VHH binders against ATP-dependent (S)-NAD(P)H-hydrate dehydratase. Designs and how they scored, part 34

Target 1, 310 residues: ATP-dependent (S)-NAD(P)H-hydrate dehydratase, of Phaeodactylum tricornutum (b7fxe8)
Amino acid sequence: MKTWNDGKTIAIERCVLPLDASLHKGSSGRVGVLGGSARYTGAPYYAAMASLQAGADLAFVFCAQEATLPIKSYSPELMVAPVYSASDFDPVRLVDDMVNEIGDMLPKLHCLVVGPGLGRCPLVMKAVARVLELARSQQLHLVLDADALYMMSLPVYRSSLKGYDRLVLTPNVVEYQRLFPKSEDNNGESMEDASDEELAAATIVRKGAEDRIIVDQRQVMSCGEEGGLKRSGGIGDVLAGTLGTFTSWHAILLDREAVSTEDLPLSCWTACCAVKRATKRAFDDKRRAMTAPDVLHHLGQALDEMTRED
Key: E = the ipSAE of ESMFold2; O = the ipSAE of OpenDDE; V2 = 0.75 times the mean of E and O plus 0.25 times the DockQ between their complexes.

## First folded at step 12 (VHH; framework vhh_7b2m_4)

Design u6 (from m1 with S33H Y104F; at its last look DockQ between E and O 0.01; V2 from the best seeds 0.00; counts 0 for: pae E 11.8 > 2, placed apart)
Fold by OpenDDE, look of step 12:
Structure u6 (fold): chain B 310 residues (1-310), chain A 123 residues (1-123)
Amino acid sequence: as target 1 above (310 residues)
Amino acid sequence: EVQLVESGGGLVQAGGSLRLSCAASGFTFSRYHVGWYRQAPGKQRVVVASISSGGYTKYSNSVKGRFTISRDNAKNTVYLQMNSLKPEDTAVYYCAADEYPLWFSDEGSYDYWGQGTQVTVSS
């Protein structure tokens, strides 16, 4: 199987933001994570921290008020903002306040990761849908994972991002089938006959033993990097956050006219390679004791090795 | 033995059409990315069109809108329909295959290559 080394040169050129000590804080990527509820606090943390470990300068977490203190307690490096309260379910106030609070920050972000620990509260989903529309209107890069993918499986929300080409989805096999029930054969291969215009412009990272990059329901890339033998919780969140960084870099490079929108799949591919390598390192280190923090710990080193000039 | 055999090349007048075929054998064709390259005299080999194992197609700017790449996995064949041919399209055309995990092959590295077929477009 082909690995990072097979695409290293072009990936570094098109996907990796050069280090520059003269740049101001935030110039290497500002990533937002919309997630975290009273019940789920780890997922948004893993995503946000992954973005920082991958090389973003700033990571914001937009979460429920009840999740704020726990997330802050995990790391002081995250900027955590409460955007709603689980105890206050005034529909109008909750949605408007959430949209306004996040909306004020969207112009400052290069990418918004949506879904980790978000939950499936209908009011929250309504607010998130409005945020996504606002983000789209501002041409903000989006990475949807976890509960955001669930949202996209619902007809009422699926059409909101139709034709949006700065969109990354990160479904596992089951989630992919839910999103695209006719898109895969028995062997997990993409079928050419399946079309979905609503998400055709999105870049899909189908997660698995081999991560597949899909555009318009056609596989365009695959990640052949070896991961760990253990599947632990939180690795998907790490990938989501890592994608947040690489999509941020893509946004920055686009603004510089250094890359094109067509390079977004390659950015995703690179992120996959990084997370796989980090996971492999984590597994080699701790074996059956490996957990998501171990992957986070190795993420920076993995990326450094990947981008180091020989 | 892995083989890629091109056919369909020849002499054609400007504005004409040709269809190239590349028959593959000796490997699992359906799993491979396949592409057409061309090399004009005195020039470097350049990518013309490619199609992933999943059917994603990519074209060089010079041939976009005129050329169409397709594949038939049942026949282990890749095709290049070339319409509105120009003298600048004159080259040896090569079929290439790779279990390539990326949709871009700008670097021109494929596992397998055909021997090439000559396409000549007269003015």
Scores: ipSAE 0.024, ipTM 0.454, lowest interface PAE 4.5, mean pLDDT 90
Fold by ESMFold2, look of step 12:
Structure u6 (fold): chain B 310 residues (1-310), chain A 123 residues (1-123)
Amino acid sequence: as target 1 above (310 residues)
Amino acid sequence: EVQLVESGGGLVQAGGSLRLSCAASGFTFSRYHVGWYRQAPGKQRVVVASISSGGYTKYSNSVKGRFTISRDNAKNTVYLQMNSLKPEDTAVYYCAADEYPLWFSDEGSYDYWGQGTQVTVSS
């Protein structure tokens, strides 16, 4: 499927959670974003706001203490929780405190988006790896982007998610080559000790002019929706957050036995279509001036148009 | 419907101890995050301590080492053991609960609040 019109009937049926007045708070998607450091506060904001704009009920941001005030200042809609502090950098307390606070919230989430603005501090990555193990043990859906993809390029962290099928990775071309060094797209070169099989069950959203949806190293669909001629730094974060919402809806529908785990790639494709269409609207409006907030502004309207039965 | 009732407050001398209780009814309390807050007259309400549904605790710096929060899910009750009390601990203490709070912040984004219990620490 190349454009939304090619797949909209099946996508609406299997991937879109209906609006329903009888639902309670949190019934239409609870997305956590694990990301944000002293230096990178915008990325987790874009991801979390995209989740809300795509239709999630609740968006949580688990970030560095130093990122809390900036992110709260961007929007009061987000539930921002500091989970470590750079000024209290005690290796034992930091890791255990992060794991305990985030871990206690995992049962209340439908999806955890990990990576936007996370940074590459080894101690933080160690804590995040433990969080990923806990999330898997509870069968929580995961969307990994940015620095979480860097983590998955490291064998010690990659192996903990071997065979996990409630997992979405969102690499660009360079990140994909790092993650799948033996793949067709890696020009035949490979790294020793790298293994493409460990992530074979994951749904891969390989970002580009067309977004490719890949499972077990096979492209199962692609999104060819026109986005725009400008690439803005935060659009990847918008996609990660939008995937958070559609993956959350998939989890809800899966729990209701309305869909199967094999429908996750279609949910990811639907999110890609939404972001591309929102980007096209934003680009037509702003041209060279387009930024990620413009895409966020159009996301809800794009989704409403996509899912409207008119 | 969740209802919260605080108890255990009263008058105590500086250096003394009190144990506050927050009893919940009508719901599965074990899946709630619970916070203790306090408010002195004319001042804003501030966080004192919190405990997650899984038992993870946080404390404000002003009470660390002196206060201990705990939960007994069998009794649907959360406790705040307050030791080495100081006159600045004088306040109305509130219990709050939510499944999805903005937890451990002064604004407290909790859906359910108790009516409070007075703690007065004499100098």
Scores: ipSAE 0.000, ipTM 0.393, lowest interface PAE 11.8, mean pLDDT 85
ESMFold2 (binder alone), look of step 12: mean pLDDT 82; pTM 0.847

Design u7 (from m1 with S50M Y104F S109L; at its last look DockQ between E and O 0.01; V2 from the best seeds 0.00; counts 0 for: pae O 12.5 > 2, placed apart)
Fold by ESMFold2, look of step 12:
Structure u7 (fold): chain B 310 residues (1-310), chain A 123 residues (1-123)
Amino acid sequence: as target 1 above (310 residues)
Amino acid sequence: EVQLVESGGGLVQAGGSLRLSCAASGFTFSRYSVGWYRQAPGKQRVVVAMISSGGYTKYSNSVKGRFTISRDNAKNTVYLQMNSLKPEDTAVYYCAADEYPLWFSDEGLYDYWGQGTQVTVSS
C-alpha cells in the first residue's frame, strides 16, 4: 500500500476510531507529549496540537518549567504542565520529580510521545529513561522522535525497551542507521555493543520521500503520498503528534478487542498518509511561504477528506 | 449530580490550626485528582496543594511543612490539614477535582469545583 486510496478501506476499518455522540471527555484519545526545553518550545506544541487536529480529545504537554509559559501562550487548547526545572541539578531529585509529576497521569494516557524539543542534557535523559521504564511497566504505547531517538541510539538507554511492541520510532534515514547499525544500509557506522534485535518488536516509521513502515527490519508497507516541494522544520513534530493520535486509537481498539497488535503498523501508515496529504494541501496553498503551522492548519481537513464517506 | 462540598473553614488565631474537608459525590472519586486552591481578596486564585488519584502530593512553597493534603477514597473525601496558620493564609479555599488535571497549575482547569470555604487568620 503506497497511497491512501490503496489502503483506505482497511485503514478506516481498523485504524480510525468512530465518532459517537455518547462519548464523554477523553474517550477519543488522550495523548501526552514529553518534550520541550528552555531552547525548544515550538516542537512539543506542534506535536501536541497535531494530536488534537488529528482527532484526539485531550493533549497534554509535559515540559521543562522554562517552556511552560511559551507553550501555553501558543494555544489554550493544550494542557501544559512542568515536569522538571533546569535549575534542579540533583540527579536523584530531578528523576524523582519528573516521575512524580507525570506518574499518575501515565495510566490515564493512551499514548506518550517523547522527544520533541526535549534536548540532550544527560540529567534530563536519565530522568526521561525512568519515565519510559514506568510507561512500559504500565503497557503505555510510546512514540519516540527527535531527542528520544538519540537516547535509543545509546546502549545504556536502548536496552530498557528491548522487545517492547507498543513502541513506535520515527527516524529519518540517518537516525535509522544509528538505531540499526548492523543493517545492510549501514556504511560501517555502527555502535560496537549495540544489537539490532533489541528494538525488533517496535514499529519503525522511517521518514523520507516515501515513509517506510518497518518491523523487525523488514518493510511491511510504505506511504508514497505526494507531499510538498518545500522542506519545513516542524513537519516531523506534526507527524509525531499525528502518530500519537492514531496510536491512541489503536490502543483503544485493542482494548475493545476490535483489532490486534499486528495492526499498529497500519495505524502508523495511516498517520503518514494524513501528514503527507496535509503537507500537499499546505504547499499548494503557500508554496515557498509554507511553514509547519500551515501543515498543522490543513491536517484536520486532510483527515476529514481521507475518512469521508461519499 | 456532581457535588464537591468544602467544610471546616472559620476564624482562627495566628499559629493555630484548621482542617478543611472536601466531600465528593456523583463521580468515581478514586479516579480523580483533587486540588486545594485559595483566593485572597484582590488576588488571583492559586494552587495550594494537590493529591493525585494514586496519592502523590505536591505543595506550594508557601505552605510546605505546614499543610498536609490527604484523601480517604472510602469516604470520598479529601482533607487539608493546615497548621501554623499565618494571616497571609487568609482566603477562600476551594477544592477541585478532575480525572485529567494539569498537575500543580494555578490555572486550575478542573471539571468540578466546590463553592469555597472562608479561612480567616487573625493576629
Scores: ipSAE 0.005, ipTM 0.328, lowest interface PAE 11.9, mean pLDDT 85
Fold by OpenDDE, look of step 12:
Structure u7 (fold): chain B 310 residues (1-310), chain A 123 residues (1-123)
Amino acid sequence: as target 1 above (310 residues)
Amino acid sequence: EVQLVESGGGLVQAGGSLRLSCAASGFTFSRYSVGWYRQAPGKQRVVVAMISSGGYTKYSNSVKGRFTISRDNAKNTVYLQMNSLKPEDTAVYYCAADEYPLWFSDEGLYDYWGQGTQVTVSS
C-alpha cells in the first residue's frame, strides 16, 4: 500500500491545480452533478458540496424538480437546476427537455458526476444515456457512481462509452463484480484473463478499505491512507464529488498541456487519499457519531495539509 | 530472503539490441508489479518501464516503441527487450518489485530492488 507521502511530490505536480488569485471565477473547476430525484436528495448534495470543498469554484446540480428545493435548502452555494419532473413522464418531452437542459451546460463544465441519487427510472436512464453520449462527444470528463454504475451494468448502456478515456467509475466491491463478474480472483485481485473492451479505457476506482485504481481491469495503484473505522452513508458521494474536482483539474491541466490523459489514474488516487484522510479526521473527532457531513467538514483541511509545502 | 538479480547487460553498439532479465525469489512474484529503472552517471534514477501483476504495461516516452517489458510468472522473471539502442540509453538498469506501485512516480517506491546491471551503448 502506498500512502500520500509516498507520492506527494508527483501528485501535487500532476494533479493539483495551483492557486492563483488572478484567475476568474470558475477557472479552478466547474463540476456538474447529475443526480437527485424526488426520493433521493442527499447524495447529489454530498457530491456537489464535496467538489466545492475539494477546491472547485462552481458546483451545479441537475436534478428532478422535486429535489430542487430540498437541495437548495441544504446549501446556498450550489447551483441547482431542475431538469425533469417526476409528475411529468411524457417520454418524448422528458427526455428531450432533460437532454437539452443539461446539454446547454455541458460546454461550461470541466467534469460531470453522474449517478448520486439518480434513481433507476428507465425514462430518466434513457435521457442520461443521451447526456453521456453528448458529454463524450464534447470530450467532457465523466465520473460515474451509484445508479450510473447500475446503468453501465446494462448491456444497452454499457457500449455508449466504449473506448472513452476521460471516464472514471467508482464501484464498490459488489458493483465492481456486477460490472466485471470474471475480473477478480478469490483474493480480489484483477485477473489478466478478464477483458472488457467497452470499459477498458475507463479509470476505475474500486472503493473499499483500500481503494484500488484499475485500468483495463488491472490494478495500477492503491490508496494506503487510513480512513475511519465507521462506514457511514454518503462517504461514497463525497468521494464522487472529490473526484469531480480532481478530474476537473485534470481537464484544465490537459488544456494547458501540463499533463497527459495517462495521468488521470493518479488524479483519482489523490482524490482517494484526500477522502480517506478527511474520513480519518472526521472519525477521530466524532467517533461513532461520524456522518457524511463530518467528512465534508474535514475535506478542505485534509487537502490543505496534503498540498502544503513543508 | 528476497532477491532480485538482473542480468543481460553489457556493451552494445548504437542501433543494437539487448535483453535484460530480472530473476526474483523469496516472495510471491505473481502478485507483484515489476519495474525497470535506469540511472545514468550524475543523473537521477528514472523509470523506464513497468508491468503490473496483471500484465498492464507502461513505458517512459523516451523508450516507447523501442523497449518491451514482459514477465514469466512460471520462472519468476521479468524481461526488458531493448531494441534500437542509443547512447542516451547508457545507464545502470535496476529491477524493482512492489505489490502496489505508484506508476507515475519518477523514482518509484518499490519494496524490493536489484543491484543493477550496466548497459553501455557506444556510438
Scores: ipSAE 0.000, ipTM 0.226, lowest interface PAE 12.5, mean pLDDT 89
ESMFold2 (binder alone), look of step 12: mean pLDDT 82; pTM 0.847

Design u8 (from k4 with D31R S50R L102W R103T S109L; at its last look DockQ between E and O 0.01; V2 from the best seeds 0.00; counts 0 for: pae E 12.7 > 2, grease 25.9 > 24.2, SAP .701 > .668, placed apart)
Fold by OpenDDE, look of step 12:
Structure u8 (fold): chain B 310 residues (1-310), chain A 123 residues (1-123)
Amino acid sequence: as target 1 above (310 residues)
Amino acid sequence: EVQLVESGGGLVQAGGSLRLSCAASGFTFSRYSVGWYRQAPGKQRVVVARISSGSYTKYSNSVKGRFTISRDNAKNTVYLQMNSLKPEDTAVYYCAADEYPWTFSDEGLYDYWGQGTQVTVSS
């Protein structure tokens, strides 16, 4: 397994946005999180907060109206926007309003994280699909997690992102198998045999004890950083948000012509390293009492330690 | 067309030195990590040394302190200075290039490989 120290130099060079006091607000990353329903409010919060802790300037949460107050109550640092209501029974209005509200914000974002706490409402999924298409048309970086991965397992939605190379998927082992049947051997290693044309251009972060970075069904990187011994809920959301920041930085660096699209996997790898290191710190601190907020608490420090010069 | 061409191999006595070169063409060399691998008869190919695009170097334990990998981006060439050679260093040496040095295997999933150059160290 490759550790942070093995790739630190090149990762910092290609993936970390330099700090600059002359920059205006938002220049270090604007991350959107599309998620949060009447039932799920924690996941989008963890993702959004993780993006800020990782170093983004602004985090937007697009959620159900019913999720707005709870999420706002977790932190005043998040910009929370209701984009639909679970009590709205007009399908056309619900979908159109959701797409329009989110669509207006897409040009202001560097990355959109989709899926945390999204739920599996068909109407919401329909709207999200349209948002994804719009995002693609604008060449917006996308990170899909959780329920968005479920969407991608459905043929009707999977084809919408065919060939899109500014796309990151974050499946666990089970989700990966669902998305890419027969793409792994018994040891969980990627197999080059089965080409999935629809998602071949995406960067896959296969989550596990060892996070694996896969492109075109080929494992190109793996994260050898040690995490905690406890598997806590919400850590996946933290990773999704952290990826939101690093993908935002990738977008910014692309615009500066400082990197290429091919560097996206390295950005993902770096994010994985950060979250693992944060988790390790959180676990060392709280042990069996560790929860997602503890990981969030240590995320900034972990990243700082990773990027500072000796 | 992408090419990696190794040179500098040969026969040398134990304790001697060789300098291998690998000339690259057909891709943006400066963005790639380059590695030297070797394969002895009847053995698996193993990594010897790697140098990243940022000139970060890594060595196998067996050659650490004896071998030095370096690169010249202006010449699109990577070098392997081999000192204090031992009979166990006898192998075909391969040059390989990959944009990412973070492969999960030491053998790596390199994008490009050379044809190899024979190094023989006599007792």
Scores: ipSAE 0.010, ipTM 0.298, lowest interface PAE 8.5, mean pLDDT 89
Fold by ESMFold2, look of step 12:
Structure u8 (fold): chain B 310 residues (1-310), chain A 123 residues (1-123)
Amino acid sequence: as target 1 above (310 residues)
Amino acid sequence: EVQLVESGGGLVQAGGSLRLSCAASGFTFSRYSVGWYRQAPGKQRVVVARISSGSYTKYSNSVKGRFTISRDNAKNTVYLQMNSLKPEDTAVYYCAADEYPWTFSDEGLYDYWGQGTQVTVSS
């Protein structure tokens, strides 16, 4: 599958949660975004807002205290919670307090998106690793991007997700090479890297001009939808949030026994198609002036066009 | 009919103990986070302790180490064990429940509140 038209029928059948008048608050997707630090507040906003624009009912942002007010100011639709403070940093209590605060919410989510604007503070990463273990123990769907991908490139954190198949990673080409480096002997010949087996069950969205969907180092599909000619900061965050919604819908459909775990890659492919089409609309409208908010603006309409019957 | 009913309040001397109960009916108790709050005369209502649906607990700094929150989902009840009571603990104590708590704001809006139970700690 290269373009939306190639896979539309099966994607709508298996990946799209229909609108239903009998739904309650939160029935159409509850997405958490773990990210946002004193320095980086926009990334978690783009991810969380993209989740809502893609069709999730509720979006929660778990961030540094210093990011709370900026993110709340960007949109009143987001439920924003501080989970640690950079200015009131207590290295003895930070990990336990952060884990307990986020852990309280995990049973109420369909998907946790981790990484946008998270930063690389070692104690925060330690707390996030504990949160990932808790999320796995509850079979919560995970989308890892940005600094969470950095975490997965470190052996100390990677092993906790070995074999987990409700896991989506979203590397670009450079991040992919860090996650799956080849071993070399002294002659320069690449050797099979045994660490690749740890993430074999994950769905990898390798971003690029074509987004490649990879499981166990094998491409299972690709999205060749036309995007825009401009690379804008924040589009990756929009994709992470859109994946949050489609993985949430996958979780809901899985619970209804309407799909199987083998359908997660198709959900990811569908999200990639949506973001590429939204980007094309935004680029056709704005050209060199396009920014991530323009992509957000077009996301809902692009999805409506993709899923609408004639 | 949704109800939260507190009990166990009373008068106690400083250093003493009380156990508060919050009995719930009319909703899926196991999905709810439950908190204990208190309000002293002329003050704002403030959080004392919270227990999540997964039994994760959190305490305000003023009660940590002295109070213990627990839940019994089979009995639809949350407890607050209050030890080493101080006159500063004198307040009306409320329990509250929320499935998706607006606790990410510091204002603490909850779906359901009890009527409160008075705790008075004498010097």
Scores: ipSAE 0.000, ipTM 0.328, lowest interface PAE 12.7, mean pLDDT 85
ESMFold2 (binder alone), look of step 12: mean pLDDT 81; pTM 0.819

## First folded at step 13 (VHH; framework vhh_7b2m_4)

Design v1 (from k3 with R31D; at its last look DockQ between E and O 0.68; V2 from the best seeds 0.00; counts 0 for: pae E 5.3 > 2)
Fold by OpenDDE, look of step 13:
Structure v1 (fold): chain B 310 residues (1-310), chain A 123 residues (1-123)
Amino acid sequence: as target 1 above (310 residues)
Amino acid sequence: EVQLVESGGGLVQAGGSLRLSCAASGFTFSDYSVGWYRQAPGKQRVVVASISSGSYTKYSNSVKGRFTISRDNAKNTVYLQMNSLKPEDTAVYYCAADEYPLWFSDEGSYDYWGQGTQVTVSS
């Protein structure tokens, strides 16, 4: 299964949340994005906005205080919460406050996207680790990207999500190699020989020209949808956010007993197809001038075309 | 019908104390974050204190250490204990409730608002 048409029927059935006008706000997905630092503000915005454009009802951004105003200035549609301050030099307070503030929202989320613009501050990582533990304990779906993937490459944090099957990782080729140094051969092909018990239960979206969906070090499907010829910054964030929505939908459908955990890879695959198609459209429109906002602009249309019944 | 009704306001001398109450009805109070806002004459409405559904509290810097927000879910009531009151605390105090923590928005409308109670602190 490579192209959308190959899996359209089953994907729509198992991965796309039906539109229902009778539903309350938030019922079609509440996505949190944990990211955004004093240095990085765009990434969490792209992720959060992507989740909305993909069809989530609500997007929450948990970020540094310093990132709050910028992110809010990008769009009024995002709910932005400062969860720590870079000027706070009390480690205990910083970590505890961050954990408490985010932790308080976790039960209300269907998915938490972690990593976009998060940075690599050790204190923040400590807090994030605790948040991840809380999220896991609550069986919250997680999408880890960017700096969260870096975090998972560290031995101290890697084991925190061992066996967790509601976890999606979105590494590029380099990040994948960092996470799984023995899992790829010289040709970049997945090797079944490495037993990484720590992340074996995760669904891995290995990003590339062809996005690969990997579970337990086995490629289970791939996205062969054509994307753009330009890879601009922020597209990965768009994918992360889109995955947030589809993962959120998976969570909702799972709760409805309409799907199983085994369907999560298909949800990821669907998200990849959507982003590729959106990117293709954006590229066709703007060519070399394409940027992440263009992809966002086309994301809704792409999904609509994918899911519209003739 | 959803209602938030504030009480406990009044005139107090500087250094004095007041306890505001906000009685909620018509919604599942325990699932909501609740908070207090105040608006002084000619000024913008600003958040004073909030308490989440999980009882996590936040305070504005101007009231930190002096005010305490608490909630009683059994009574569907949120309280604001105001100690060491200052003339600068003079304002109409409003109770607000939202399904999500109130710090997500500096300005805007939340799900529910009270009519407000006047607090006047004299010199």
Scores: ipSAE 0.157, ipTM 0.622, lowest interface PAE 3.5, mean pLDDT 90
Fold by ESMFold2, look of step 13:
Structure v1 (fold): chain B 310 residues (1-310), chain A 123 residues (1-123)
Amino acid sequence: as target 1 above (310 residues)
Amino acid sequence: EVQLVESGGGLVQAGGSLRLSCAASGFTFSDYSVGWYRQAPGKQRVVVASISSGSYTKYSNSVKGRFTISRDNAKNTVYLQMNSLKPEDTAVYYCAADEYPLWFSDEGSYDYWGQGTQVTVSS
């Protein structure tokens, strides 16, 4: 499937959580974003806000203390908690405190998005690795982007997610090559090659001009929706957050036994379509002036048009 | 029907101790974060201490080291042990509960509140 019209019937059936007047707070998706550092505050905001704009009920941000006020000032809709301080940290307690505070929330989430603006501080990475192990032990769906993909390039962290199939990775072409060094792409298509089997169960969203959905080293779908003629920073973070919502909906539908684990790639494809269409709408509206907030503004309407029932 | 009922308040001398209890009913207590708030005469209600569903605790700076929050899920009860009491601790103490840790939610979004119990600390 290449464009939304090619797959909309099955995607609506298997990937879209219907609106229901009897719903209560949190029943349409609870997405956590683990990211944000003293230097990088915008990325976790774009991811968390995209989750809400795509239809999640609640978005939580677990970030550095120094990022808390900036992120809250971008939007009061986000539930933001500091989980460590870069300027006033206790190296003896940092890992345990982060793990305990984030860990209390994991059972209440449908999906954890990890990486946007996280940074590469070794103690923070150690804490995040323990959070990932804890999340896996609870069968929590994970979306890894940015610095979390860097973590997966390090063998000590990658092995803990071996064989985990509730896992979405969102590499661009360069990040993909680092994660799967035996993989090769000729004339814009990947050739089957022996790749790192540790992450073979994951759903890979390889970002590019067309987004490719890859499972077990094979492309199973692609999204060729037109986005826009301008590349804007932050759209990758918007995709990560949108994936957070669709994986949350997948988890909800899976728990209801309405879908199977094999439907996760379709959920990821659907999220890619939504972001491409939102980007196209934003570009048509703003042209050269388009920025990531414009894409956020159009995301809900793009999804409504994609899923409108007549 | 959901209820949070505070007890254990009273009059104590400065330097003394009290233990407050908050008995909960009508919801799955082990899934909830619970906390203590206080409102001094003429002041706004402020957080004192909270304990998450996973038993992670947080304290305001004014009570850290003097107060201890704990929970007993078998009895659906949260306690606040208050030691080294000062006249500034004089207030009505309220129990509050929410499904998410209280440090995420603003006060107006909490699911449940108790009716309060008076603590008076004399000089």
Scores: ipSAE 0.228, ipTM 0.653, lowest interface PAE 5.3, mean pLDDT 87
ESMFold2 (binder alone), look of step 13: mean pLDDT 81; pTM 0.825

